# VH-VL binders against Uncharacterized protein 5, part 32

Target 1, 153 residues: Uncharacterized protein 5, of Haliotis asinina (Donkey's ear abalone) (Ass's ear abalone) (p86728)
Amino acid sequence: SNLQCKIAGGGELIPIRTPEYRAWVPLGEVGLNVSDSKVLIFAARSCFGAHILLQNNAEDFKNAVYEIVIGGMKNTRSGIRQCVGCKFDEWVKDKALNCRFFNYFWISWCGDEVWVGHGYRPPHNRILRYKYENQPVINAASVRSESDTYWAL
Key: E = the ipSAE of ESMFold2; O = the ipSAE of ESMFold2 at other seeds; V2 = 0.75 times the mean of E and O plus 0.25 times the DockQ between their complexes.

## First folded at step 19 (VH-VL; framework fv_livmoniplimab)

Design w2 (from u2 with light chain A91S; at its last look DockQ between E and O 0.91; V2 from the best seeds 0.74)
Fold by ESMFold2 at other seeds, look of step 19:
Structure w2 (fold): chain C 153 residues (1-153), chain A 118 residues (1-118), chain B 107 residues (1-107)
Amino acid sequence: as target 1 above (153 residues)
Amino acid sequence: QVQLVQPGAEVRKPGASVKVSCKASGYTFTRYYIDWVRQAPGQGLEWMGRIDPSGGSTSYAQKFQGRVTMTADTSTSTVYVELSSLRSEDTAVYYCARDLQEYGMDVWGQGTLVTVSS
Amino acid sequence: DIQMTQSPSSLSASVGDRVTITCQASQDIWNYLNWYQQKPGQAPKILIYGASTLYEGVPSRFSGSGSGTSFTLTISSLEPEDAATYYCQQSDSFPYTFGQGTKVEIK
């Protein structure tokens, strides 16, 4: 329950906006490198459908290791899946997002599982966990959203 | 290449059953939902239901509840739809499609024409 | 069940024309709307998901717009290969439902 892995980013949050259903925004292209990190902490202001892709290769948006969906299906569920659009391997009922305010989230691939939680102090408030066979190295991350979303990464 | 392959045609008499296959290739079969959609001659598309191939969990449109059964065989990467107590109005092309949820149905089989006639 | 109503049921247009097809949902489906193209004797092919997002490989002359209950598919400059029937489909709630289709013909 005590994460001893490096958190991505240099301390200052990077603001980005994802209009609904636009192309994935690679975080490396906006200055956030997740190589050699195992934890991502961020905030999002969104009505629904904040998507995070954890990738072995920054240029590959189809062979994502994990797609994490926060507040999917009209802000009613959050989940983890191994491919873009495939069935969720783990999901929970979750009204995670707010149209008017930023909420904080964290994702960890520290150890041999992927964890997702609310807030900015992992591993507190974990909502999801899942272990995939033969976990590949995660070298990149990208974001996308079902609705117009503001991120602080 | 992601592909769903179906037989071309089936003929049945009223009151019989039909079981239509859909063989998947080019992706990990158990990771994606598959939907069945039918189209009567000269008419539009009608969703019949969805199957999770890994566990066999299904959701059926209420219209077909009690007459439809969807199954999957992971050893052959094949899903099936079975429709019982066939009537002439069940004459249609039956499609399987890979269901990407919020991303839509991205790959379709070529369809199986099921003809119900005496 | 959510009823999806398309308009018009058919149209004829010339190569180069702008074509507009509308789809109305009987209740709010947010942006959970897809568009499909079906040519005679073929399976449907997805064009657009999320009301407005083109699938990979779909020509940029196709576009979608709308949210809530009212949606539009536009072909900015009709080409001969666009002769087909177009369907909207909601993915908000089971059962998924389709519009009745709009047949587009080249004059």
Scores: ipSAE 0.672, ipTM 0.891, lowest interface PAE 1.4, mean pLDDT 91
Fold by ESMFold2, look of step 19:
Formats: structure tokens, C-alpha cells, sequence
Structure w2 (fold): chain C 153 residues (1-153), chain A 118 residues (1-118), chain B 107 residues (1-107)
């Protein structure tokens, strides 16, 4: 259960701004370590395209990663894929983001699946799930966006 | 090393079909889309369509609908474009490219020159 | 289909010159705009995605700007190896479409 799995953070809320299509921002470099955690809860204020990468290593953008896209394709779809820019393994129609207001989201890699949902109370409002082909070791996460995005983690 | 390898040239007569191959290496073939783009001599680039190699799902530009077929063979990590009822205006270099969606087409084959002549 | 119109169709410039190429889309494509470079006898190479983001390994003299319907590729100081044809391409919707190209020659 997500209730039994550790949520990342527990200190001061970390504000991050990602201008459109800038380099990935490793969360460890801004003080959020996910290596002991299985759940990430965050807020984003964005017009479209909030991207989260789950990584084995903070410098690895090519192997053993999952990319979660919230409000991609002009804020019309959200999805999970096993590599940066590859086809989505799971996706849904989802108008998740708002240009004017922060909305909350959560990602869980607890157990043998990746789950994504709206709000701050996993597993409530889950919109996506993907069962691992092989259990990854997730030690890092990074964020990036298609549009100018404000994050709170 | 991510690579897409194509044959250099094909020659066909009008009315025939051609099937151009594109062999992928250096990445997990079934996880990425492949686009086909052609370029007539001295002219610009023209997108033909996209294939999902894992299930064979395709999207074709309307201009080619009915004459183009894209397929994939996962056992050889190879995609194909087949163009039927060839005409002289189909003479072009045919490129395959890996499609990273919002990140653009990052790796291209070197192209196959298809010449349609009697 | 979204029409992509480049300007100019060709240009000739000296090494060290600032070169500007424009691309107009027939409708709003947000920032879903890529730039490619193609040298004679070669496949295109991506330079820029998302209108402004430089691909790794692309020289910093290249830059992109714009959103909506109007986009610009700039070469801040032209080098001899920049002689090529440059294409914009929208990735907003299928079919993907390219501009007609801009041929850049060194004087």
C-alpha cells in the first residue's frame, strides 16, 4: 500500500521553476532525495507538459528510467513511458494542468507497478498504472517541462 | 550507438512497387516510433508517415494513403516502407528517422535513393 | 494540414556574419517546432527542438526563438561548415510538415 511506502521529502517545500524545454533538473541537486522513498507528491502550475523522470542514477537519462508526462500534448494527455521520448506504454486523456493555479499530483513506484494520480492522497484518484517488466531500482528523479512551469515538491 | 541503416539505392519501373528497409540498432527497437520522410531530387523534405514497431500501428500522410504500407519485423529490428503504383514523381531519397515525439526526430538513416525509370 | 513557410529561400553570407532564417506556420503550433540542418548528400540532422532548445553537440552559435506562428533560427557567427539547407518542421499535429528549406551559402 502507498500508506506503508515512504513519501519523499519531509522538510521544507522545495520551489522549482522549469522554463520550457530546459535541461532536466535533478531533484537531488535541489535537496530532494528520493533514494529511500517510493512515493512522490508534488504540485505544479503549468499550461502544459510537466515531465517527471524516475531514474536509477541522477545522470542516467537513457537506461532504467520511467518518464511520466502530465498534461502533455497541449494539456490533453498524461502517460507513462519507459524511456525519454519513446512511445507511451500507458496513457489517458487528461486535462490535468492549469496555467493559473497549482494542482497536486502523486507518483508511486511502491510494489511492482508505477501509479500516477491527481491530488495529494495516494492511492486516491489514480489515473495511470504500469506493471514493471523488470523491477527497477529508483534512486533519483528529475523534472522538466514543455511550458514554463512552477513546481512545489 | 543508436543507428538506422538503409540500403543505398533501388531502381524500379513505373507501375511497380518498392520496399525500402531500415535496420535499427543500439536501442530497444519496439519502444520508439519510426517516421519515413522522402526528398525528391533538389527539393524539400516530405513526411510520409509513422509506425509503431511493436504493434504495426501506422499514421500516413493523406497524400500517400492507399499506396503506402509501413511494416516492422521485431525479430530483425527492421522497419519497411512499401510504395506501390510507382510514378516518376516518386523518385526520391527515402529516409527513416527515430521519432521522439515532442523531442523531434533525433536519428536518421542515410537514406535510400529510389529511382523510377523505364 | 499545417503549412510551413520559410524565408528567405536562399542566402549568401560571409564567414562571421549573423544569419537569420524565419519560419511561419499557417496556424498556432505553440512551441512544437524543430529545426534541421542538411548538407548535400547527407541526411538531415536535428539542431533545435521545442522552438528554442539546442540538441546536445550542436554548436552554441545556433539558437532558436518564437512561439505560436512565427519562429526564427539564428546563426550568430557563420562558419564555413554551416553551408547547408535548413528546414523547420512542426510537430504539433499529423501530418508533420516541413518548411520548403533555406539554402545558406558561404561567399
Amino acid sequence: as target 1 above (153 residues)
Amino acid sequence: QVQLVQPGAEVRKPGASVKVSCKASGYTFTRYYIDWVRQAPGQGLEWMGRIDPSGGSTSYAQKFQGRVTMTADTSTSTVYVELSSLRSEDTAVYYCARDLQEYGMDVWGQGTLVTVSS
Amino acid sequence: DIQMTQSPSSLSASVGDRVTITCQASQDIWNYLNWYQQKPGQAPKILIYGASTLYEGVPSRFSGSGSGTSFTLTISSLEPEDAATYYCQQSDSFPYTFGQGTKVEIK
Scores: ipSAE 0.701, ipTM 0.894, lowest interface PAE 1.3, mean pLDDT 91
ESMFold2 (binder alone), look of step 19: mean pLDDT 94; pTM 0.957

Design w3 (from u2 with light chain A91G; at its last look DockQ between E and O 0.81; V2 from the best seeds 0.73)
Fold by ESMFold2, look of step 19:
Structure w3 (fold): chain C 153 residues (1-153), chain A 118 residues (1-118), chain B 107 residues (1-107)
Amino acid sequence: as target 1 above (153 residues)
Amino acid sequence: QVQLVQPGAEVRKPGASVKVSCKASGYTFTRYYIDWVRQAPGQGLEWMGRIDPSGGSTSYAQKFQGRVTMTADTSTSTVYVELSSLRSEDTAVYYCARDLQEYGMDVWGQGTLVTVSS
Amino acid sequence: DIQMTQSPSSLSASVGDRVTITCQASQDIWNYLNWYQQKPGQAPKILIYGASTLYEGVPSRFSGSGSGTSFTLTISSLEPEDAATYYCQQGDSFPYTFGQGTKVEIK
C-alpha cells in the first residue's frame, strides 16, 4: 500500500451541476486535477445515480478504469465496475443520496485497492473495497448522473 | 468491433426443444450481461431473460419459467437459450443482445428464425 | 409486469415533417426508458437511453423526453431512412417490457 496518499483539491470547493444523463464532465476541465492524488472527497445532492469515472486517459470515457456508482438503481445500491455499464465487480445495498441535502463521500485509490465510503473522513464509513489484479494508474476523473445532481468537489 | 453472431434458422416440431447460440466477440465476454428477446412474425419485441455469462446466473420472464434455460460457455464466448415444449406460438426470431443495464441494450445479434410446425 | 403503451400504432408522414411518438408506462419507471428503431429484416438498434440521451452515431434529429410514466420520441425532420418501427422499453424492473411498436411510413 502507499505510505502517503494525497487528497485531491485542497482549495475552495468547486460547484458542478450534472443534468440527467448528460455527457461526462471532466474534473480537470473545471480545475480539479487528480493525477497527483490518491483520494477524492466530495459532496453530492441528488435523488439517485451519482457516477464517478476514474480514468487512466482523460479523454477516454469508454474504457475508464473504474466507474463508481453511488445511489444507483433508484438510490438502492452503490458499486464499482471496470467499464461503463458492465456488471458491478462489487456492490452493496446503499441508500446513499438525498434529493434535498448534500451527503459526503470519498473515494481512495491509495495502494492497490479502490475504496469508497460515506462522509468526509476517510477511511471511516467505508462501504466498498475492491482489488483489481492489474490496477492501472489513475490520471483523471469525470462525473455524470442519472438524475439532476449538484456536486461540491 | 463488438459483435454477436447467431445461426440463421432452426426448424422444430411441436413438443420438441431448440437451443440457439449467440457468439460474442470484440469485448470482454464475462463482464457484460446478455439478454434474449424474441419477435413473432408481424409482432413486437418480447424480453425472455438475462444471463450473467461469468457465473451463469439468470433472470427469466415469468411467462417462460419452466421452459427456458440460458447457459454460457466462457471458453467459446457463447451464450445459449434453450426453449422446451415448443408450441406453434413459439415461432419467432430470437435475438441476443448485450445489456448495459441503465445504458440499454447496445449490440444485437442478427436473430435466429425458429419455426415450429407440424 | 409494467405495461408499456405506445401511440400511435402507425403513422404516415412526409419527408421533413416533425414526428412525435408517445409511450406510457403503467407505473413509475423514473427515467429508465430506452427507444429502439427496427427496420424490416433487421435487428433493433438503440437510439436513446435514460429517456433523453442519444446513443453514439444516432442523428441529432432524434430526441427523447419524459420521466415517470409519460415519454416522447421526436424526429424533428423526418428523413426517408427513418421509415421503421419504433419501440420504447422500460429498464426499471424485470421482466423488461416493450411497447407494442409504432410503424412510421413515408408518404
Scores: ipSAE 0.690, ipTM 0.893, lowest interface PAE 1.2, mean pLDDT 91
Fold by ESMFold2 at other seeds, look of step 19:
Structure w3 (fold): chain C 153 residues (1-153), chain A 118 residues (1-118), chain B 107 residues (1-107)
Amino acid sequence: as target 1 above (153 residues)
Amino acid sequence: QVQLVQPGAEVRKPGASVKVSCKASGYTFTRYYIDWVRQAPGQGLEWMGRIDPSGGSTSYAQKFQGRVTMTADTSTSTVYVELSSLRSEDTAVYYCARDLQEYGMDVWGQGTLVTVSS
Amino acid sequence: DIQMTQSPSSLSASVGDRVTITCQASQDIWNYLNWYQQKPGQAPKILIYGASTLYEGVPSRFSGSGSGTSFTLTISSLEPEDAATYYCQQGDSFPYTFGQGTKVEIK
């Protein structure tokens, strides 16, 4: 339950809806600043395909540092990739999402790896890890989804 | 600038093989899948298969299984499709396309016209 | 293999008209449906992915809808540059398959 890095946010959870039109929603535009943080904890209610983009620039969706896909491909797998739509560097079979209820997740870029896990107590229930060669500069995050998705961030 | 560059045309006789190149630039070649799609004159689009350029893993449409080979050369950032035992119905434009999976095929080569004639 | 059937096969319409193209899948493909535009002598160009999401730089007069087996591409007000052949493509399972195409002509 103790990552040594700052968790984004700190106030009341911010509700967001992403319809299946899949436009990225920059989290800074809804009041969640990740520029001084290394951990993001959130919940999503979704049938499939919750996507989180970790970015060096809040307005650049082409030079993302990492795209994390939770419950992709009809809610059958989750993964980490270094660009939007490229091959996954790490993935697992994972029926992560629920159409009726919020499930909780966390993402960490603390230390020398990107980690992804279930629940709200990192580092518990880590499902993915990816070691980067050098510390990425992550100043922003955005969300998008393959299906109609409700987020609490 | 992301680009896929192909030769304009190839001519072959029935029974021969053809190997069409697709040179990628402007992005990290080994991070993205490449698909091959062909189009006979006046006809629609037909998916042939996908290659992972980093390890050469492929998935082929069953129709082409046994006649098609897709390869990649990471040192030149080039993907190839080779089709053997050519016949007149293989006359088509052969496109390569970058495959972004759930985001679709975002960048296409301009196509190579392969003509199979006596 | 999943068969993709477009309707109509061709149409002719005036500038400013609303144009609707349908695409039917032979089985459930959820929302893994893409639309491409192809002009004569050119490579296809993606318009829409995920049934309804416009690609960067695609004019807002284009829209897509549908899920499961039935999908629609709409051009709300036809422009001269929209004369092209339009293809739907399922991305649910291999082999990826395309509809036979819908040719849109300006009257």
Scores: ipSAE 0.726, ipTM 0.895, lowest interface PAE 1.1, mean pLDDT 91
ESMFold2 (binder alone), look of step 19: mean pLDDT 95; pTM 0.959

Design w4 (from u2 with light chain Y96W; at its last look DockQ between E and O 0.93; V2 from the best seeds 0.74)
Fold by ESMFold2 at other seeds, look of step 19:
Formats: sequence, C-alpha cells, structure tokens
Structure w4 (fold): chain C 153 residues (1-153), chain A 118 residues (1-118), chain B 107 residues (1-107)
Amino acid sequence: as target 1 above (153 residues)
Amino acid sequence: QVQLVQPGAEVRKPGASVKVSCKASGYTFTRYYIDWVRQAPGQGLEWMGRIDPSGGSTSYAQKFQGRVTMTADTSTSTVYVELSSLRSEDTAVYYCARDLQEYGMDVWGQGTLVTVSS
Amino acid sequence: DIQMTQSPSSLSASVGDRVTITCQASQDIWNYLNWYQQKPGQAPKILIYGASTLYEGVPSRFSGSGSGTSFTLTISSLEPEDAATYYCQQADSFPWTFGQGTKVEIK
C-alpha cells in the first residue's frame, strides 16, 4: 500500500472507555465513521488486550473481516486474524500497551494489505502486514478490550 | 450453523486403543483450534489437549503425554483423538470443542462415551 | 498446572433464590476465567468468558465477577432450567484446567 488513503476522523479525538470484556463498541455509534477511510490512528491506555474489529457491516460481530489484537495474552503479542477468536494469521511478540500511559497505534487497510503499526505516523513503525486474497469491503469498525481500556480515537 | 459431530459410543477392553472422530461443519475448519475434553461418569471435566487443524500442531496435558495423539484431516474437516493403553479409569465421555482462545470454548460436540471393560 | 477449586460441590435451592458459586485458582490467572453450564446428558455450554462477560443468548440473571485468584458465578433468581452442574475453567496458561464442578439442584 502507498498510504495515499484517507485517515478516519480528522476532528477532535473521541474518548472511549471499554471496561474489561464488555460488548463491542461500534465506532460509528460514538461518532467516528470509517466507511470512507482506509486508515485509523488512535491511542490506548491499557494493561493488556486492546481489540479492533474491521467489519463489512456494523451489526456483524460474528463474521468480522479482521480482528486486530494489540497487546494480547497479558500484553505479550499483537496479531491479525480473519475472524473473532480464530487463530492468528500474523502475529509478533509485542509489549505494545502500558497501564499508566497512552501509546499510539495505527491500522491501515489501504491498498492490498492490512497493516498495523506503533506511533501516529503511518506507515512508520509497521509491525504487522497481511495481504488480502480478495479485496475486502470494510465499512465499519468496533473496539473491545480484555482489560479496562481508555481510547482516544 | 456451526456444529461438531461425534460418534455416540465405543467399547474397548483394557490395553486396547480407541480413536474418536469429531466432524466440523458450518465454519472454516482450518481457522480454529479444536480441544478435547473428557468427563468420567459422575465426574468433572478434564482438558486433554488442543490441535491446530491446519498444520496438525498439538499441545497435550502432561497426564496424557505419550498416550494421546490428536490428528486432523482437512479434506474431511475432521479431528481425531486416539488414546492408547486403555485402563478402566479412561472410561469417560470424550468431547471435542472449538477453542476461541480468550473467548472460551464456544461450540461442543455432543460427546462420545468410551467404555473400558471386559 | 493451575489448580481450580470450586465451592460448594453441590447445593439445593428454591426457585427464586440467589445462588453463588465460587472458584479459586492456585495462582494469579488475571481475568482469564470461563464458566460453563452442563445439564444432564448434554455437552457443556459456555456462559461467561473473561470472568464477567456473558455469551450471546445467556440470560441476564447469570453474572460473573472476580480477578486474580478468586471468582464467583451468581444466579440472581434461580429458575427450574438452571438445574445443572457449573464448571469454572482457567484460560491463562496450558494446560487449561477446570474446577471439579458444582451441582445445582432445585428443591
């Protein structure tokens, strides 16, 4: 991907709290529309397990297009998988999160791959990439977490 | 509909082996882990191990290491558990379950009763 | 291996009663704890994952709480169909281990 794609949001950051293992929070319902964008930049303060779901349909949590897990398994790894709870297609050892401080991340579905990185300057600091077999249609995103998590999106 | 289907019952004598099947349907078989869990009559649940169906990679509980083998056949979407050197305490219902990792075991087979007796 | 100990091993309660079942882990398992319900002659069915999150379709009278080493499953108002055996299971580290079960009977 050449990252010429639009970044979601562009306004003031939206604060969200996800208590541990609660229902997915659809980003559209809190005012962040990703349907015309290909890149999401955000910050999270969390001990472990920040989950982002990329969806074709905002109401479909069972057949997600991609689930991105940042700092999963007690903050020891991050990964990309093609369904909620299935095995990871790509993962790395990664102590991505911090209980006391916000850390920045980005996700791109621009072009023919899904990329995940640290920081706020995509494509810098990419840690994961997954090449599509077939071009997906991603119209929505949702967040959930394994631990009490504060997001700025 | 996501479903795991197992045979109903098997009878074996002590010292024999048994191989129990678990056929998956309604989802992409190779994308999810499968666990095996057994339950002796009137007793609790005991985890035996997990298999990655795509490559056949396994993790076994130490108690079963050396006696258990889990395999998968991707062409038939079927997982197997084989337990050798059977003893009477191996009499149990053997369940397969789809393992969603941090989300728990969401779909279970109805179980196969293995009876070990003369 | 992480030992999971449930209390009580069995109980008998009336319809409408509040029921609590406890589960103790032998080491810190953070919030990686699941609860399952098993009715006679049936496979287990997951109720709760992550210590406190209900699975889709599970009645709201069920709730879970706890972290670290001590966890509870609560049925706020017991119904006849809740007669079953309940198991906790840790998902912190292999091997996955279950509590020995708590049998809940209706008086």
Scores: ipSAE 0.687, ipTM 0.890, lowest interface PAE 1.3, mean pLDDT 91
Fold by ESMFold2, look of step 19:
Structure w4 (fold): chain C 153 residues (1-153), chain A 118 residues (1-118), chain B 107 residues (1-107)
Amino acid sequence: as target 1 above (153 residues)
Amino acid sequence: QVQLVQPGAEVRKPGASVKVSCKASGYTFTRYYIDWVRQAPGQGLEWMGRIDPSGGSTSYAQKFQGRVTMTADTSTSTVYVELSSLRSEDTAVYYCARDLQEYGMDVWGQGTLVTVSS
Amino acid sequence: DIQMTQSPSSLSASVGDRVTITCQASQDIWNYLNWYQQKPGQAPKILIYGASTLYEGVPSRFSGSGSGTSFTLTISSLEPEDAATYYCQQADSFPWTFGQGTKVEIK
C-alpha cells in the first residue's frame, strides 16, 4: 500500500539524454546513488522504449537483477524481466510514453516485490508487480532507450 | 560462456521425420527464448519458429505449420525441432539461436546439416 | 509477412574500400532491424541491432543507418576478415524474416 522506503535522489531532478540505442548510462556517474534507497521516481520524454536496469554491481550490465522496460515495442507494453533481453516475467499493455511531453514513473524494490507505476506519488497508479523469491541486493541503476530520450531523475 | 551445442549431421529419406537437438549451457535456460533458423545449401536464412523453454509455448512460421514441432526439456537444458514429411527441399543446415527480442539473436549453435535424399 | 530485400546480391571490393549494403522492408518496421555476418562454414554472428547499434566486440568500421523501410549497412574501410555474407532481419513482428543476403568478396 504506502511506500515507507527511502526515495533516491534529492528534490531537484537531474537531466540526462540517452540517444537511440546507446550504451547504458550508470546513474551513479551522474550523481544519483540508489544504494541506500528502495524507490526511484523519474520522468522521461520519449517516443518508445525507455529501459531501466536495477543492478547488484554497478559494473555489470549483463547479469542485472532486473530490467524494467517502459513503453517497449513501439510504445505498446511495459514489463519486468530478470535479465537483459530475456522473456518478461510480468508485462502489461501500456502506452506509457509521449514523444512531446515528459511523463512520470516510479519503481520500488521495497519489501518483497518489485513494483512499477505511473506518476510521481508511489504507490499510486501501480501497473506492475513481481514477487521475488530472494530479496535482491540492488546497489546501482542504469538507463538506456530504444529511441532518443530525455530523462529527469 | 553462453553456448548452444548441436549435433553435426543427420541423414533421412523423403517422407521421414528428423528431430534436431540444441543443448544450452552458461545461462539460465528457462529465462530466454530459443529460435530455429534453417539455411538450404547456398541459400539464405529462414526463420522457422520460437519456443519458450519454460512451459513449451511456441510460435511457428506459417510455412512450417503442421510439419514442425518444437519442444524443450528443462532437466537437460535442451530444445528440439522436429520436422515431419521430409522432402528434398528440407535439406539444410538447422540452427538454434538465443532470441533476445529487440536485442536480436545473440548466440547461435554451429548448426546441424540435415540431408534428405533417396 | 514482412519481405526484406537486400542489394546488391554480391560485390567484390579491395581492402580499404567503403562498402555499402542496402535493405528494404515491405512495410514500416520503425528501427527494429538487425544485421548479421556469416563467414563460410560458420553460424551467423550478430553485428547490429536497432538499425544502428553495434554489438559488443564489433569493429567500429561497421555502421548501420535507416528507419522505416530503408536501411544501410556500411563498412567504412574493408578488411580481409570482412569477406562474408551479410543479412538484414526485421524484428518488428512475427514471423522474423531475413533479406536474401549480400556476399562480400575481397578482390
Scores: ipSAE 0.657, ipTM 0.880, lowest interface PAE 1.4, mean pLDDT 91
ESMFold2 (binder alone), look of step 19: mean pLDDT 94; pTM 0.955

Design w5 (from u2 with light chain D92N; at its last look DockQ between E and O 0.79; V2 from the best seeds 0.72)
Fold by ESMFold2, look of step 19:
Order: C-alpha cells, then structure tokens, then sequence
Structure w5 (fold): chain C 153 residues (1-153), chain A 118 residues (1-118), chain B 107 residues (1-107)
C-alpha cells in the first residue's frame, strides 16, 4: 500500500461481533464497501483466530480470494493464503491478539502485493508481504473468527 | 467437482508392500494438504499422516513411522501412500482426504480396501 | 497423543428423538474439534468443524458445542437418514486422533 491508495471506510466506526462459529460476515452487509479501496484498517479484540477474506465480490469463495489469518493457531502466527483453508503462502510467528483489549491491524492490496501490519498507520509495522501470482480484482471483504471476536472497522 | 479418486481394492501377502493412489481433480492440487486415514474392518478411523503435495513434506503418525511413505506427483495431481512390511492387521480401507486445517477434512476419496492375507 | 473418548458407543432411537453424543479429550484442545458422519460402505463426511460450526449443506438439526476437553454433538430431531456412525476428531495437534465412534440406529 502506498500513500495514494484509498483506505476503506472514512466514516464512523462500525462495530461487529463474530461469535466462535466462524461464519463469514460480508463487510458490505454492515455498510463497509471496499470496492474502491486498497487498504483496510481495523481493530479486533479476540483471544485467537481473526480471519479476513479479500474477494472479487461477497459471494466469491473460488476466484481472486485471499484469506488473511491474524493470531491463528491459538494466537501464535499470522499468515496469508490464496484460498480458504489451504496452506499459507506466507506466515510469521505472531502473538497479534489480546482477549481483553482491542489491537489495530491493517491490510493493503495496493499495487501487486498483499501487505499486513500491526497498528493504524500503514505501512508502519508491516509483518507480512506476498506478491500476487495472478492479479486479482478485489471488490469485497468478509470477516470471521475462531474465537468470539469484537471488530471495529 | 472437487474429487479424490482411489482404486477400489488391492490384495497383498504379509511382508509385502502396497502403494495406494489418490487422484485429485477440480481444485489447485498443490495448494492443499492431503491426509491419509485408515479404517480396519468394524473399527474406527486412524490418521496416518499428512503430505504437502507441492514440496512433498510429510508428517506421519508415530505408529507408522518407518513403514509409511507418502509422495505426490504434481504432473498427475496424484498422492500416494506406501505401507511396507504388511501384516494381517494392516487390512483396512485407506482413505485420502483434503485437509483444510482448522476447517476440517472436507473431501474424502471413496477408499481403497487393502486386504493382507496369507 | 491426545485420546478422544466418545459416549455412548452405540444407541438406538426413534425418528423425532433428540440424540446427544459426547466426546472427551485427554487434554485441552481449545475448540479444534470436528465431527464426521459415516454410513456403511461410505467415506466419512464432515458435519461440524471448530466444535460448533456446521459445514455447508449440513441440516440445521445438527449442532455442536463445547470447548477445552468436553464436547457434544446433538441431533435435535432424528431422521431416518441420520442412522450412521459419528466420530469426533481433534485437530489441535498431530497426530490427529478420532474418537472410537458412536453408532446411531433407528428403532
């Protein structure tokens, strides 16, 4: 993500809760449209397993899909993969989440790479980067979680 | 459309080896793990191991370490499990399954009955 | 290795009955527990992952609950097609291990 890429939202904070059922919540359904954006900044309060899916559209689980997992594997690693549940293309050891407090994260798909970082000031504190094998068109995002998670988007 | 296809049955004598195939179709073969799970007649399920088809790296259950080898052929989208030094108690149905990690094993082959009889 | 113990080993119930199957893990597996259904002559089919999340196409009469070491699969109203053996499986650590199975029969 560079300085000229648009950050999603731009309005009031949108609170979401995802129970431990791991159901995808399309962000468009809660009023956050990412179709003209290349950066998502958000906060999550969670014990482990915050998942974000980057999609061609909210129903697209097959094409141009990237799953970002923050604090996966019992809050021990974060990663990027090109399909839901497949092996990670990039991952790092990362104790990213906190059960009691919100932590901020950002995801960028600006340019030809996906970047993930901590905090609310991209590109600061980047922890992951992955160059697309094939350039997808990303117009939607969805969230779900492995544990009861509160999101602020 | 996502499928894992296995041969139906194989027969071996004790002391021999067997190599069971599992051909994948309908998805990008190298991006997903494949597990092998066996089931002796009238018994429960027993996990044997997992393979990453792209690099061939494996994790085996300790019970099978030294007797099991899992391999993959990306040109044919096929995974193999080979079990050596067969005994009659290795008689079982051998399943391959696509392993989605925290999302479980979502697609299973129909199983291969391996019979070890003297 | 993590041992998974199911109870009961078998049960017989009528169509419309509520059926409950339990699964105990020998150590903490958080919520990394899956449930599978297997009918005779068929491969297992996943029902539930993450202790409680239904797979697509699984009827809503199935539900799962629990965390830590104690888990439950419930069929709220048994149907004839639910006659099968049910397995829990932990995905917390290798080797993955299954419970011994619970055979559900229609009477």
Amino acid sequence: as target 1 above (153 residues)
Amino acid sequence: QVQLVQPGAEVRKPGASVKVSCKASGYTFTRYYIDWVRQAPGQGLEWMGRIDPSGGSTSYAQKFQGRVTMTADTSTSTVYVELSSLRSEDTAVYYCARDLQEYGMDVWGQGTLVTVSS
Amino acid sequence: DIQMTQSPSSLSASVGDRVTITCQASQDIWNYLNWYQQKPGQAPKILIYGASTLYEGVPSRFSGSGSGTSFTLTISSLEPEDAATYYCQQANSFPYTFGQGTKVEIK
Scores: ipSAE 0.677, ipTM 0.880, lowest interface PAE 1.2, mean pLDDT 91
Fold by ESMFold2 at other seeds, look of step 19:
Structure w5 (fold): chain C 153 residues (1-153), chain A 118 residues (1-118), chain B 107 residues (1-107)
Amino acid sequence: as target 1 above (153 residues)
Amino acid sequence: QVQLVQPGAEVRKPGASVKVSCKASGYTFTRYYIDWVRQAPGQGLEWMGRIDPSGGSTSYAQKFQGRVTMTADTSTSTVYVELSSLRSEDTAVYYCARDLQEYGMDVWGQGTLVTVSS
Amino acid sequence: DIQMTQSPSSLSASVGDRVTITCQASQDIWNYLNWYQQKPGQAPKILIYGASTLYEGVPSRFSGSGSGTSFTLTISSLEPEDAATYYCQQANSFPYTFGQGTKVEIK
């Protein structure tokens, strides 16, 4: 990618299914470690509400996290927030997801901002960016969804 | 611990206004929306509106538009709801609640009984 | 506004009984449906969000199901502490609206 930071993974894509509103699935538990990375590229097939949590620690769901919501609110908007369920710090109208086929996305926490984009070639097609005052070190990520979702990470 | 604290009771006459406070603690106040929900005696719950405490942006139920004002004071981590032109049917318990959007209203104040009597 | 209608408005059941409460929305709310429990003199307490997902600390005897316009809260085996009024609430669009409540009493 054009980013100067390491992309997570580097092997075959890992298939994950998240049924609607189940517990967060820690990516480390399915074999994807983000602890030495600053960029995550993935695909999702979903009707709405694909959620990605960036965490300082895999056990932290509250204090040192960013929640990225792709195709939230019935697939009408995507956003970045610094706690689960709190107000979005940045959001955009975005019909990002499709029930029948996979779309690609990327998330970057390289440098002092969080970026989100479409496709698999960051930083191209960036749709969101936000600078946080107290940027935690991200060592883990987890996924969850509002609707039944298939992921390829 | 996340907590929302409200005064216990207020009494007003018809035509007056009331301003109910809700003090938040145990979390970063400006990051979360707060909703106000009221409940008349022996009746169900009625959503009044939502406030973003960081900038004061609000969404009100149409029923209350023109009579309700929600505000926030970040220095004291307190939100307020003010209801004007009070009528006897405004007698209710007024709750504040932290609004986690798709995750529901997770923490509620214990409510303030506002009694409007002539 | 989206009207939320609960059934029944009240019920009386014995400890150990299975209790079912239904909630009907006047239009499609996808799965944006929450359930709350309220005991006398207390604030409501969330039980379920997203139609079916239990909040932490909510006993597993509670469950929720449904999507679209028809939703159900089930208590698989009623306990004495479950005597309360239960409300559904849609979070699909403003204004958020609640069902009228279902009062559950212990016989």
Scores: ipSAE 0.722, ipTM 0.899, lowest interface PAE 1.1, mean pLDDT 91
ESMFold2 (binder alone), look of step 19: mean pLDDT 94; pTM 0.955

